# VH-VL binders against Glutamine--fructose-6-phosphate aminotransferase [isomerizing] (glmS): the designs that were tried, part 17

Target 1, 141 residues: Glutamine--fructose-6-phosphate aminotransferase [isomerizing] (glmS), of Sulfurisphaera tokodaii (f9vpa4r286to426)
Amino acid sequence: VIEEIKNAERVIVIGAGTSYHAGLYFSIELNRLGINSLPVIASEYYNVRSKKGDLVFAISQSGETIDVLQGIRMMRNSGAKIISLTNVIESAIARESDYKIYMRAGPEIGVAATKTFTTQLASILFILSVLKKENLKKMEK
Below, E stands for the ipSAE of ESMFold2; O stands for the ipSAE of OpenDDE; V2 stands for 0.75 times the mean of E and O plus 0.25 times the DockQ between their complexes.

## First folded at step 9 (VH-VL; framework fv_zimberelimab)

Design r2 (from q2 with heavy chain R107G, light chain E52K; at its last look DockQ between E and O 0.70; V2 from the best seeds 0.00; counts 0 for: pae E 5.4 > 2)
Fold by OpenDDE, look of step 9:
Structure r2 (fold): chain C 141 residues (1-141), chain A 123 residues (1-123), chain B 110 residues (1-110)
Amino acid sequence: as target 1 above (141 residues)
Amino acid sequence: QLQLQESGPGLVKPSETLTLTCTVSGGSISSSSYYWVWIRQPPGKGLEWIGSISYSGRTYYNPSLKSRVTVSVDTSKNQFSLKLNSVAATDTALYYCARTFYGDLYGSAFDIWGQGTLVTVSS
Amino acid sequence: QSALTQPASVSGSPGQSITISCTGTSSDVGSYNLVSWYQQHPGKAPELMIYKVSNRPSGVSDRFSGSKSGNTASLTISGLQAEDEADYYCSSYTSDSTWVFGGGTKLTVL
């Protein structure tokens, strides 16, 4: 996962609702690290043109978000690799991903997805921490 | 509270175009969280999905109706519409407009429905 | 689009538990956890009862439950009541980015 992010020409972070906001944060932090990243609202996935070399980071709690699924399919067809962050093992989005990350947040009940959002952020922060460490190692060499 | 209301002619002649409008109240149609849907039900029969449209105008249609169906959205009026061309008696049905969540919430189910409007195709 | 397959009718006595099946294919029910169930009383619009296979909207009785195995989804109504007499429809998202309904099931409470 980390190597894919590092080697990607561009990281497209896609999500809907609360997941999009988590993705937005991730995208911003990636750009701060010098990794080209584009946040995408899932409902507008069709406005994004992807290509080989792109990496799609899909965030969906249920792993069944239709627009996210449609988005990653479209982008995959263009040659992009797919990493998913979901809360449900073997969900549709997970099954269609090259790499699967599970947030292990347990079931989310209710309109407010606070638990899921916090676990998404935790996962994202972990990824970012690893990326930062690797960058530091490169600077020391 | 968000409400949907269908409107249009209750009678259409064969080969003509059926046009219906759904008015959304209590909320904005311009939301990335929802798709707006048309569903019909012939008298005494089951439900049939016709098509869906996003606030941005992206459409999805039932393959069996795709060649005759156009769904559109008017954000200025907070409405979306259905046009069905070349109608026949088999198009006689109660037509519903509905809302669909495309996010994790409700998992793309049809959570809000209009009351439906009966359209009869007859000469 | 071929409709999802439901039994035409089911019946049960008050207090009993009944199950309505909804059989699709690997391109719809089998591929997605996006099955929903609707209750329709005569002369009324359908009402969402179950979404994403097994979730209940606010206000829906906990007597209604949903499950899925393979290409078949199921709606179970426990503690059957007279008011449950209605038509029930399942629906699913498909791999073609469309929606499909079941043929509907008439539930009679004896």
Scores: ipSAE 0.657, ipTM 0.885, lowest interface PAE 0.8, mean pLDDT 93
Fold by ESMFold2, look of step 10:
Structure r2 (fold): chain C 141 residues (1-141), chain A 123 residues (1-123), chain B 110 residues (1-110)
Amino acid sequence: as target 1 above (141 residues)
Amino acid sequence: QLQLQESGPGLVKPSETLTLTCTVSGGSISSSSYYWVWIRQPPGKGLEWIGSISYSGRTYYNPSLKSRVTVSVDTSKNQFSLKLNSVAATDTALYYCARTFYGDLYGSAFDIWGQGTLVTVSS
Amino acid sequence: QSALTQPASVSGSPGQSITISCTGTSSDVGSYNLVSWYQQHPGKAPELMIYKVSNRPSGVSDRFSGSKSGNTASLTISGLQAEDEADYYCSSYTSDSTWVFGGGTKLTVL
């Protein structure tokens, strides 16, 4: 999936709520690495025109976030490729994605399952660390 | 704490237009995560989704009603509205406004409902 | 659009468990984990009991649980009480970006 991010003309990062905030961070760091990126609030997907060459990075813990699902459908129909970051194998968003990254939150104790946001950030940080390592190798040549 | 209240006429003549308004209180209609919804229930019968609208005006409609229905939002009044054209006796129903949340939390379900308003189509 | 099929009625005695089925298609219940269940007492608005197949909103008793298998979702009420007597509706998101409801099930507590 790293190769797809490196070669995209633009990385559109789409998410809702806390997933949008994780995606905003990812998009900012991608731009700092020289990768053109646009963060998108999922409910506003309709005002984004996508095209072939775009890569959509969709963040949804459940894989069933309707605004995200509708957004990736529209963008895929316009020629974009879809990478999903979800915690549910074979969820709707994962099934409709070209590439899939699964973030697994461990078992929860107590009332709130609060590990999902930190797992999103951990997955994003790992992807960024690989991209940063490749960038450093290129500059040291 | 957030409440929804339907308002509008209880009686509408056949072939005319039904207009209903839902007033949101105890909270704001402006949110990137919520959709505002109209659902109806004919007397003694089941529920039928009519349509949904986001705070920015994006709509989804029941295909069986699409040619006759318009849903709109007025964020300055904290309201959203239903217009159903060319009504017939089969449009007699309790009309509910509701809220749904399309984000990762709280699911995509109708979590808050108004009390409903009965609309009778009769001459 | 396809309707979801529910039994017209179910009944049970206090303390027992009952299950209400909701059968759709591969284009709705089978494709999305976006099934919800509503309880409606006579003269009242529907109230959300279960969302996303198996989640309970705050304030809903843990006697209510949900599941699905294939194209069929289920609502289970354990420890049946007289107050559970009501109409129950399922709903699902569809591949056409619409919502559909089941025809409703009247639960009678004997």
Scores: ipSAE 0.200, ipTM 0.730, lowest interface PAE 5.4, mean pLDDT 85
ESMFold2, look of step 9: ipSAE 0.055; ipTM 0.683
ESMFold2 (binder alone), look of step 9: mean pLDDT 89; pTM 0.922
ESMFold2 (binder alone), look of step 10: mean pLDDT 89; pTM 0.921
OpenDDE, look of step 10: ipSAE 0.502; ipTM 0.851

Design r3 (from q2 with heavy chain S32T S33T S52T; at its last look DockQ between E and O 0.68; V2 from the best seeds 0.00; counts 0 for: pae E 7.3 > 2)
Fold by OpenDDE, look of step 9:
Structure r3 (fold): chain C 141 residues (1-141), chain A 123 residues (1-123), chain B 110 residues (1-110)
Amino acid sequence: as target 1 above (141 residues)
Amino acid sequence: QLQLQESGPGLVKPSETLTLTCTVSGGSISSTTYYWVWIRQPPGKGLEWIGTISYSGRTYYNPSLKSRVTVSVDTSKNQFSLKLNSVAATDTALYYCARTFYGDLYRSAFDIWGQGTLVTVSS
Amino acid sequence: QSALTQPASVSGSPGQSITISCTGTSSDVGSYNLVSWYQQHPGKAPELMIYEVSNRPSGVSDRFSGSKSGNTASLTISGLQAEDEADYYCSSYTSDSTWVFGGGTKLTVL
């Protein structure tokens, strides 16, 4: 996962609702690391033009968000690799991903989706910490 | 509280175009969280999905109706509409507008419905 | 567009548990966890009872539960009450980016 992110020409972070906000944060942090990243609202996936070399980072609590699923399908067909972050093992989105990251947030029941959002952030922060560490190593060489 | 209300003529002649409007109140139709849906129910029969439209105008249609159906959104009026061309008696139904979530809640489910409006196709 | 298959009718006595099946294909119910169930009383609009196979909206009785196995989703109503008498419809997202309903099931409380 880390190598894919590091080697991608562009990281497209796609999500809906609260997941999009998590993705937005991720995208911003990636860009701060010098990794070209584009946050995408899932409902507007069709406005994105992807290509080989792109990496799609899909965030969906349920793993069944329709626009995210359609988005990654479209982008995969263009040659992009797919990494998903979901809360449900073997969800539709997970099954159609090259790399699967699962949250352990448990079932989310409610409008706020607080625990899944915090878990998403935790996962993202972990990934970022690894990327930062790798970046520091590169600077020391 | 978000509410939906259908409006339009209750009677349409065969071969004419049925036009219905759904007025959204208590919320913005431009929200990225949900899409807007038309569903119909012939008298004494089951539910049939007609079409869905996003806030940005992306549409999905029932394949059996696709050639005759147009769904549109008017953000200035906080409304979305249904047009069904070349109507026949089989298009007689109670027509509902509804909301579909694409966010974190009630995914791909119709959680809010209008009261429905009866449209009769007759000469 | 083919409807999902539901039994035409089911019946039960007060206090009993009944199950309504909803059978689709690998292109809808079998592919997605996006099955929803609706209750419709005579002269009323449908009401969402279950979404994403097994989740209940706020305000829906915990007597209603949903599950899925393969291409078949199921709605179970426990502790059957007179007010549960209604038509029930299942729905699913499909692989061609559409939605489909079941034919509906008439539930009679004896």
Scores: ipSAE 0.412, ipTM 0.834, lowest interface PAE 1.4, mean pLDDT 92
Fold by ESMFold2, look of step 9:
Formats: sequence, structure tokens, C-alpha cells
Structure r3 (fold): chain C 141 residues (1-141), chain A 123 residues (1-123), chain B 110 residues (1-110)
Amino acid sequence: as target 1 above (141 residues)
Amino acid sequence: QLQLQESGPGLVKPSETLTLTCTVSGGSISSTTYYWVWIRQPPGKGLEWIGTISYSGRTYYNPSLKSRVTVSVDTSKNQFSLKLNSVAATDTALYYCARTFYGDLYRSAFDIWGQGTLVTVSS
Amino acid sequence: QSALTQPASVSGSPGQSITISCTGTSSDVGSYNLVSWYQQHPGKAPELMIYEVSNRPSGVSDRFSGSKSGNTASLTISGLQAEDEADYYCSSYTSDSTWVFGGGTKLTVL
């Protein structure tokens, strides 16, 4: 997954609600690292023109967010690869993704949305930390 | 706290156009996370999804009604509306507006319903 | 005719458990975890009881539970009470980006 992010022409980060805000943070930090990134509110997916070389990072706790699902379908049809970050194995979004990252195993998602957001952010921070380490190695060439 | 209320005529003549309005209170129709829905129920019968519209006007319609139905939003009035053309007796039903919630804090279902408004198609 | 198949009626005695089935296809119930269940008392609007197959909204009794297997979803009501007597509808998202309902099931508490 790290190599896909590094090599993407653009990383499109799509989510709804609190997942959009986690994705916005991710997109901002990717741009700081020199990785072209576009944050997208899931309900606005139809305004995004994607192509081969784009990587879509889809964030959905349930894996059933309809606008995210429709967005990744449209972007995949235009040639993009899909990474999903979900909390439910075998969800629709996970099944339709090229790569899958799971935040939590199994169902029984409580009403503690703050915990779900923290788990999303933890996954994002880990990805960013690996990317930052590789940037430092590049400077040592 | 968010509430939906249907309004419109209770009686419509055959071949005319039915127009209903749903007023959203306690929340904004302009939210990018919600879609707005029309559902009907003929007397003594089951529920039928009519159509869904986003805040921006993207629509999805029941294929059996698509040729006759139009759903629209008016963000300035915090309302969305249903037009059903060329009505017949079979369009007599209780008409509900509803909301579909989605997103990571919300699950996709018809979670908030109006009380319904009965529309009778009769000469 | 409805796109999802439910039994026309079910009945049970107070204290028993009952199950209402909702059978669709691989293009709706089978493909998405977006099955929901609604309770409708006479003269009232439907009320959401179960969403995303098995989740209960806040305020819904834990006597109500949901599941699915293949193309069939199920609503189970345990500890049946007189106020559970109502019509029950299932609903599902479809691959055509539409929503369909079951025909409804009348639950009678004997």
C-alpha cells in the first residue's frame, strides 16, 4: 500500500461525515510530503474527474456508505486503483477495492463515533509515519 | 429534533398532476450527507419507494414511475417536492417524505419519516 | 408485486419468539449490508427498528434483532408483547441505486 501511495499521480481521499475530516487531514499531510492529493466529500463524487494513475483512498467505517461506493465505482471505471479503510470485513466497499485496510474486526459498532474516528486517524498516522521515514532516507542518498 | 412534514392537496382529479411538498425543520436540507425521499402506501397495502434526491439535485427514481415523476429541492425554503403527472386511481395512497442518513456516524436507512398525507385520486 | 418477499402474516403468543423473513436477490439483499426493518402501527408512520442488517437505533428494544444469510434477511422479536402487533416491512438497497421494500408482514399476538 505504501508503494502505491508513493507512485500515484494523485491520491484522491473520499469519505463522508467524520471520515471526510480524517481524509482531509490525510490529504493535507500527503501534500506536505509532496504527494499530490485531493480530499473529496463523498456526496460530491460526481464533480471529480479521475484517470489511470490516480489512487483512491476510500474511508468508510461501515463499508456501506452509498456515496463512497458510487464514487469508487465511477473512479475505478476511469482507471483509478482503490484502497479502502473500513471496519467491516466483506463490506461492499471493501469487496470492490483493490487493497483493503481494516481498522476493526467484525461488527458490533457502538455509538462511540469518537473511538471510530480515533482508529481511522491512527491508521492514517501510521501510513504517514512510514512515508516520512522514506523521505528522510531519500535525502541521505 | 429534525422533523419532516408533508403538505399538499388531499384530492386530485384523474389525469392531473399531483404536487406535494415536504418541509424540513430542526435541520438543513443543504447538508451534503443526507438524501431526501418520497415513499407512498396505497390504502391497506405496502410501502413503495418513489424517488430520492440529494441537496444538489441528483435524483434516483423507481423505474415503474420514472416517466411520470419529478422530485426537486428548494434550499431557500428548506423544502423538497414531488410531482406525479397523469395520476390515476392507482395513485391513491398515503404519501410520506423521509430522510436517508449515511456516513460513518449514520447508517443508510429511512430513519426519519413525516406523518404522511393522504392523496385521493377521484373524479 | 414487491421486489422482496415476506410472509403475509405471522403469529405468536406473548413471551414467545418469532422470526419474519425477507428474501431478495443477489442484486440487493445478497450484495449489500443495507437491509432495514420498519414497524408500522395502525394510523402511524413506519418506524425504523433495524438498519444495516443487525443494528438497532437508540430507543429500540433489544428484543428486536436482525440477521441475514445469502439472499434472505430475518427480523427476530423475542419476548413477544401485545404492542408488537403491527405490520413489518423490510427494505434493501439495490445494484441499480434504488430502494425496494418487502410486501409487509402482519404480526398478530395471540
Scores: ipSAE 0.060, ipTM 0.677, lowest interface PAE 7.3, mean pLDDT 84
ESMFold2 (binder alone), look of step 9: mean pLDDT 91; pTM 0.935

Design r4 (from q2 with heavy chain S54Y; at its last look DockQ between E and O 0.61; V2 from the best seeds 0.00; counts 0 for: pae E 11.2 > 2)
Fold by ESMFold2, look of step 9:
Structure r4 (fold): chain C 141 residues (1-141), chain A 123 residues (1-123), chain B 110 residues (1-110)
Amino acid sequence: as target 1 above (141 residues)
Amino acid sequence: QLQLQESGPGLVKPSETLTLTCTVSGGSISSSSYYWVWIRQPPGKGLEWIGSIYYSGRTYYNPSLKSRVTVSVDTSKNQFSLKLNSVAATDTALYYCARTFYGDLYRSAFDIWGQGTLVTVSS
Amino acid sequence: QSALTQPASVSGSPGQSITISCTGTSSDVGSYNLVSWYQQHPGKAPELMIYEVSNRPSGVSDRFSGSKSGNTASLTISGLQAEDEADYYCSSYTSDSTWVFGGGTKLTVL
């Protein structure tokens, strides 16, 4: 998955609600690393022109988020590759993705609904951490 | 406490347009977590999903009704509406507005329902 | 005709367990974990009993449980009580981005 992110012409990050905000953070940090990225609110997917060379990073805890599913279908039909970040291995979004990342839930802290956002963010931070370490290795050459 | 309330005419003549409004109270219709839906139930019969709308205006419709149906949202009034054109006797039903959650909240079902409003199509 | 097939009626005696089936296709029940069950008493709006196949919302008795296998979802009510007498509907999301309901099952408590 790391190589696909590094080699994409553009990383389109799509999510709904809380997942959109996690994706926005991811997109901002990707741009800071020099990786072209566009965050997309899932309900507005039809405003995005995608093409071959785009990589779509779809965030959905359940893997059944209707607008995310419709968005990845449209963008895959336009030639984009799909990576999904979900917590359900046989979900619709995971099944329709080229690459799949599955979240691991940690202890619940604070409120009942925040565990979903925290695990999404933890997964995103891990991916960013790996990308940052590879970038540092290139700088040392 | 969030509530949904249907309003509109109880009687509509054949070939006319049925218009219903659902008012959301105790919460905001402008939420990234929910779709707002219309469901109907003919007397003594089962449930039929009519269509859904997101607060930005994105809609999905039952294909059997799609040519006659428009669902719309007015966020300033905290309302969404159903328009069904060219009604016939088969459109007589109890009409519900409802909420289904959308996004990563694990509840992708119709969790809040209005009380329903009966619409009779008769000459 | 409904998109999901339910038996028209089921019956049981107080204290028994009963199961209501909901059979769809590989394009709905078989593809998605978005099956839900609704209880409707006469003259009332439907009430959500089970969502996402097997989850109970707050306030729903643990006597109600859900499962699915292949294209068939099931609602099981254990310890049957008189107030369980109602109509029960299943619902599923479909690959056509629609929602479908079963035809309903009338549960009679003998």
Scores: ipSAE 0.006, ipTM 0.616, lowest interface PAE 11.2, mean pLDDT 83
Fold by OpenDDE, look of step 9:
Structure r4 (fold): chain C 141 residues (1-141), chain A 123 residues (1-123), chain B 110 residues (1-110)
Amino acid sequence: as target 1 above (141 residues)
Amino acid sequence: QLQLQESGPGLVKPSETLTLTCTVSGGSISSSSYYWVWIRQPPGKGLEWIGSIYYSGRTYYNPSLKSRVTVSVDTSKNQFSLKLNSVAATDTALYYCARTFYGDLYRSAFDIWGQGTLVTVSS
Amino acid sequence: QSALTQPASVSGSPGQSITISCTGTSSDVGSYNLVSWYQQHPGKAPELMIYEVSNRPSGVSDRFSGSKSGNTASLTISGLQAEDEADYYCSSYTSDSTWVFGGGTKLTVL
């Protein structure tokens, strides 16, 4: 996962609702690290033109978000690789991803999706910490 | 609380165009979380999905009706509409408008329905 | 658009458990966890009972449960009550970005 992010020409982070906000944060942080990243609201996936070399980071708690699924399908068809972050094992989005990350947040019963959002952020922060560590190593060489 | 209400003529002649409007109250139609849907039910028969529309105007249609159906949205009026051309007796049905989640929330289903409006196609 | 396959009718006595099946294809029920179930009483609009295969909306009795295996989804109603007598419809998202309904099942409480 880390190598894919590092080697991508562009990281397209796609999500809906709260997941999009998590993705927005991720995208901003990636750009701060010098990784070209574009946050995409899932409902606007059809306005994004992806290509080979792009990496799609799909965030969906349910793993069944229709627009996210359609988005990653379209982008995959253009040659993009897919990493998903979901809360449901073997969800549609997960099954159609090259790499699968699971949040292990347990069932989200509340409307506010607080648990899943926090776990999304935790996962994203972990990924970012690894990326930052790698960058530091490069600077030391 | 969000409510949907169908409106339109209850009688349409064969070959004419059926036009219905769904008025959304208690919430904005311009939400990125929802699609707005038309579903019909012939008397004594099952449910049939007609089409869906996003507030931006993106539409999806039932393939069997696609050539005759147009769904539109008017965000200024907080309404969305259905037009069905060249109607026949088989288009006689109770027409429902509904809402569905397409977002990441646990509601990828038709969770809010109107009461339905009966449209009869007769000469 | 082909409908999902449901039994035309099912029946049960009060207190019993009944199951309604909904069979689709690999392009709908088999591909997505986006099966929903609706209850419709005579003269009323359908009401959402189950979404995403097995989730209950707030306010829906825990007597209603859903599951899926392969291309077949199932609605189970436990502790059958007279008020459960209604038509039940399943629905699923499809690979063509459409929605399909089942033909409906008439549940009679004996």
Scores: ipSAE 0.399, ipTM 0.829, lowest interface PAE 1.4, mean pLDDT 92
ESMFold2 (binder alone), look of step 9: mean pLDDT 91; pTM 0.933

Design r5 (from q2 with light chain Y32W; at its last look DockQ between E and O 0.41; V2 from the best seeds 0.00; counts 0 for: pae E 7.9 > 2)
Fold by ESMFold2, look of step 9:
Structure r5 (fold): chain C 141 residues (1-141), chain A 123 residues (1-123), chain B 110 residues (1-110)
Amino acid sequence: as target 1 above (141 residues)
Amino acid sequence: QLQLQESGPGLVKPSETLTLTCTVSGGSISSSSYYWVWIRQPPGKGLEWIGSISYSGRTYYNPSLKSRVTVSVDTSKNQFSLKLNSVAATDTALYYCARTFYGDLYRSAFDIWGQGTLVTVSS
Amino acid sequence: QSALTQPASVSGSPGQSITISCTGTSSDVGSWNLVSWYQQHPGKAPELMIYEVSNRPSGVSDRFSGSKSGNTASLTISGLQAEDEADYYCSSYTSDSTWVFGGGTKLTVL
């Protein structure tokens, strides 16, 4: 969870379509907090070399996004740890992740996935808020 | 209502090139949400996936046909095309264009099909 | 042959349940939850009945259900009706970034 993100050498955030845009926001905010992060369009996962020490944050509401699953399989084989953000327990992406975060949104079908995006952002904002609070505690020490 | 319509010759001579076009109406072929697909069915036989084009322009082909097949997109005409080289009698089939959803929401199925067009390979 | 194995035919009486199997490998049905099922009546294009193993599109009767165990997916039709007589095809995504179909199953309603 938070400890894995804090201790990672680099956080690779992977998603497709709307999930990529949520991941892009997450990566930008992680970099502002001093956490090395790289956003990746899922279909271009093969352009990224991963290694031990990398943490992959995979975003897929269905947990079945083809390019995301292919990407996490490749990166896990290279030594990276996988955190997934999904809405489906027992999905392929969730089952193949080392750590799992589940969204609480109902199903959304369509080309404009506004509810999915909002729910992904809410989960991301919660993670960021905890990371920001941890930074404030470090300042007090 | 998104619709797909195949067009092309009904008869092609052996060793020549088959070219089919699928016209997309009621939606944009450039949408990042879809893959565009060719599938065929020889008379009295089952379905065979030929190839597809991703929203990013990447092509994927059935290994048994890969050396002879090209799938392409013409965004200005809202069309995608199949080119199959060096045809033989075994390429006689109903040819369908289809759509599959790509992205995080709904995927993994051919949800919209064209009517199909019969192509016969004969001297 | 087809990458996915289906029985050539299946039959049942009206009102019964029948199951059509679709057996692949660890690189397709086993590695992906991307199995779909299509119904094809003579002279018509295939129609999507089940996607992502077990989901029904809008308008498909809840008499149709899907499941998967290991490398084998199954389509179950309950309350069999004369209109269900058709050819049925399964499809799966593969780890080689391709799509494969089963050989098809002719369902006869006796």
Scores: ipSAE 0.042, ipTM 0.669, lowest interface PAE 7.9, mean pLDDT 84
Fold by OpenDDE, look of step 9:
Structure r5 (fold): chain C 141 residues (1-141), chain A 123 residues (1-123), chain B 110 residues (1-110)
Amino acid sequence: as target 1 above (141 residues)
Amino acid sequence: QLQLQESGPGLVKPSETLTLTCTVSGGSISSSSYYWVWIRQPPGKGLEWIGSISYSGRTYYNPSLKSRVTVSVDTSKNQFSLKLNSVAATDTALYYCARTFYGDLYRSAFDIWGQGTLVTVSS
Amino acid sequence: QSALTQPASVSGSPGQSITISCTGTSSDVGSWNLVSWYQQHPGKAPELMIYEVSNRPSGVSDRFSGSKSGNTASLTISGLQAEDEADYYCSSYTSDSTWVFGGGTKLTVL
């Protein structure tokens, strides 16, 4: 996962609702690390033009969000690799991803996706911490 | 409390275009958390999904109706509409507008319905 | 668009438990995790009874429950009451990211 992010020409972070906000944060932080990243609202996936070399980071708590699924399908068809972060093992989005990351937030029953959002952020922060560490190592060489 | 209300002509002639409008009250149609949906039910028959639209204009249509159906949204009026072209007697039905959850919630169900409006296709 | 398959009718006596099945193929249904059930009384709009296979909206009686096994979702109504007499519909996403309904089941309370 880390190598894919590092080697991608562009990281497209796609999500809906609170997942999009998590993705927005991720995208911003990636760009701060010098990794070209584009946040995408899932409902507008059709406005994105992806290509080989792109990496799609799909964030979906349910793993069943229609527009996220349609988005990654479209982008995959263009040659993009797919990494997903979901809360549901073997969800539709997970099954159609090259790499699967699962959050352990448990079922989200509330209207506000508080648990899943926090776990998404935790996962993202972990990924970012690894990327930063790798970047530091590169600077030391 | 969010409410949906269908409106439009109750009678349409064959080959003409059926146009219905759903007015959303008690909430904004611009919410990214929902799709806005049209469903119909012929008299004495089951439910049939027609189409859905998001606030951004993303649409999904029933494949059997896709060539004749257009769903649109008007955020300024807090409404979304259905157009069905070239209607026939088989399009006679009670037409419902509804809301369905969208996004990362598991609640991908039609949780709010209008009362429905009967549309009869007759010469 | 292919509909989900439901029995045309089911019946039960007051106090009994009945189950309504909803079946489809894996190729037709996008996700069985998102099956919903609706109750419709004559002359009324459908009402959501179950979402996400087994979750009950607020205000819905706990006599209504949902489950799934394989390619079959089920609605169970326990402690059957006269007011439960209605049409019931299942719904889900399709593999092409559309929505489908079952054919409906008429529940008669004897």
Scores: ipSAE 0.181, ipTM 0.743, lowest interface PAE 2.8, mean pLDDT 91
ESMFold2 (binder alone), look of step 9: mean pLDDT 89; pTM 0.926

